VH-VL binders against Nonsense-mediated mRNA decay protein 2 (upf2). Designs and how they scored, part 1

All scores and structures are predictions.

Target 1, 242 residues: Nonsense-mediated mRNA decay protein 2 (upf2), of Schizosaccharomyces pombe (o13824r41to282)
Amino acid sequence: LKKNTAFMKRCKSSLTSENYDSFIKEIKTLSLKKFIPEITAAIVEGMMKCKATKDILSSVKIVWALNLRFSTAFTGPMLANLYCALYPNPGYSLCHESYFELKQNENEVSEKDRSSHLLKVRPLLRFLIEFWLNGVVGTPEDFVSYLPSTDSNDKKFRKPWFEEQNLKKPLVVLLFNDLMDTRFGFLLLPVLTSLVRTFSCELFTTEDFEDKETLELVNRLNPVVWRTYLRKSLNSYVDKLE
Below, numbering starts at 1 at the first letter of every chain, in headers, positions and changes, except where a header shows other numbers; antibody chains aren't numbered by Kabat.
F, E and O are the ipSAE of ESMFold2-Fast, ESMFold2 and OpenDDE, as the mean of both directions, binder to target and target to binder. V2 is 0.75 times the mean of E and O plus 0.25 times the DockQ between their complexes.
Where letters were taken out, [cut] stands.
Atom coordinates printed by the task and the answers are left out, and those that the model quotes come from them; centres of patches stay.

## First folded at step 4 (VH-VL; from a1 with heavy chain K59N, light chain N34K; framework fv_mosunetuzumab)

Design s01
Fold by ESMFold2-Fast, scan of step 4:
Structure s01 (fold): chain C 242 residues (1-242), chain A 121 residues (1-121), chain B 112 residues (1-112)
Amino acid sequence: as target 1 above (242 residues)
Amino acid sequence: EVQLVQSGAEVKKPGASVKVSCKASGYTFTEYYIHWVRQAPGQGLEWIGWINPNSGDTNYNEKFKGRATLTADTSTSTAYLELSSLRSEDTAVYYCARSYDILTEYYFDYWGQGTLVTVSS
Amino acid sequence: DIVMTQSPDSLAVSLGERATINCKSSQSVLYSSKNKNYLAWYQQKPGQPPKLLIYWASTRESGVPDRFSGSGSGTDFTLTISSLQAEDVAVYYCQQYYSDPTFGQGTKVEIK
């Protein structure tokens, strides 16, 4: 009981590479099954606090260990919680003005509001992409059943989290389509730039790599059909900027 | 143009505190981390810590925990380093520098001009 | 902490000749799944702050002359100046950002 509470607190506050061995030991030894909902929320909070590459890589490995022990009982709810942190309102784009709180006299998103939004979405997107590249998540089908029900009784039209046709599409393709949605301007350009720099080879490169081992790794992580699609989308976005 | 402009040289006695400022211009202050790096005379570069101006979150090199305090004022686009309990070995040029990527990519594309802090009696 | 070690400490090269600076990390700074090396190079002239030359081990910063190039992976990295110019006299530092930033001790490049 006490140990389980301490474990959850560390998931929130101490999800660091220095604690990796301790987390792995506790995942193997503690009776965590009854506390999975609390653990999923705690891990997502901890992930939002990760800044250094070592801590991000450690967190991905910790999630992988929890996935191996608890499978869909942990992973689905964790992904749903992570997705809800990124999309608090179903049916809205990351680029939509509804993500910003504007006072009656403000017509434009302020620099302060934009900067706050960028800081919130960047780490969440990073983790979803890492989990997609490592096979923790493939498509929205993997976690859609764990998302809170849409409030269809209070709304005239149902606003599902995902349209039916999108449930089987790669999650990262859907996320980048939203990031590259220019109907609302270029609000998330700094986030897109950062993610392209970090994941250019895995997500956007269609040309042959000099190193055959690198080519094999990239093809294993993200097949050329999706790299081609994402490259095309990125080129279209860049053309609109120029 | 992007600029980081630091406060002038300081001379302090052992045991005193010093507060160095770094005023940013030419970019959105809250989108980039500000790091502090020092260089003792004739020696290499030593990282002190970073501040996220948007949240006020900080991270410190273990060597400086308890002695360094990083703050930022978003209304003036100014970051501050306060170092307490000064010793002669704290004599150094102190630099502020920005990092583009808030996730983990802590390489520094723009630097302040440096502030010389001399600690002697 | 990741310890960064440069060699040589000092290097004298004739104008127009190649200068090679080595940097070794105490542990890998390669993020294998992305094939990315978390390593940067800086140039520092007397009385000036460091200036970014290279990031991601081999990507040249905008405005940096093409005679500067970075190479290497994992624990062993090299900065090359293909044809040394008078204005290249400086101390050069490598830096890792795989964990909390640490710098090499510096390599002083001077003209023979």
Scores: ipSAE 0.000, ipTM 0.489, lowest interface PAE 13.2, mean pLDDT 82

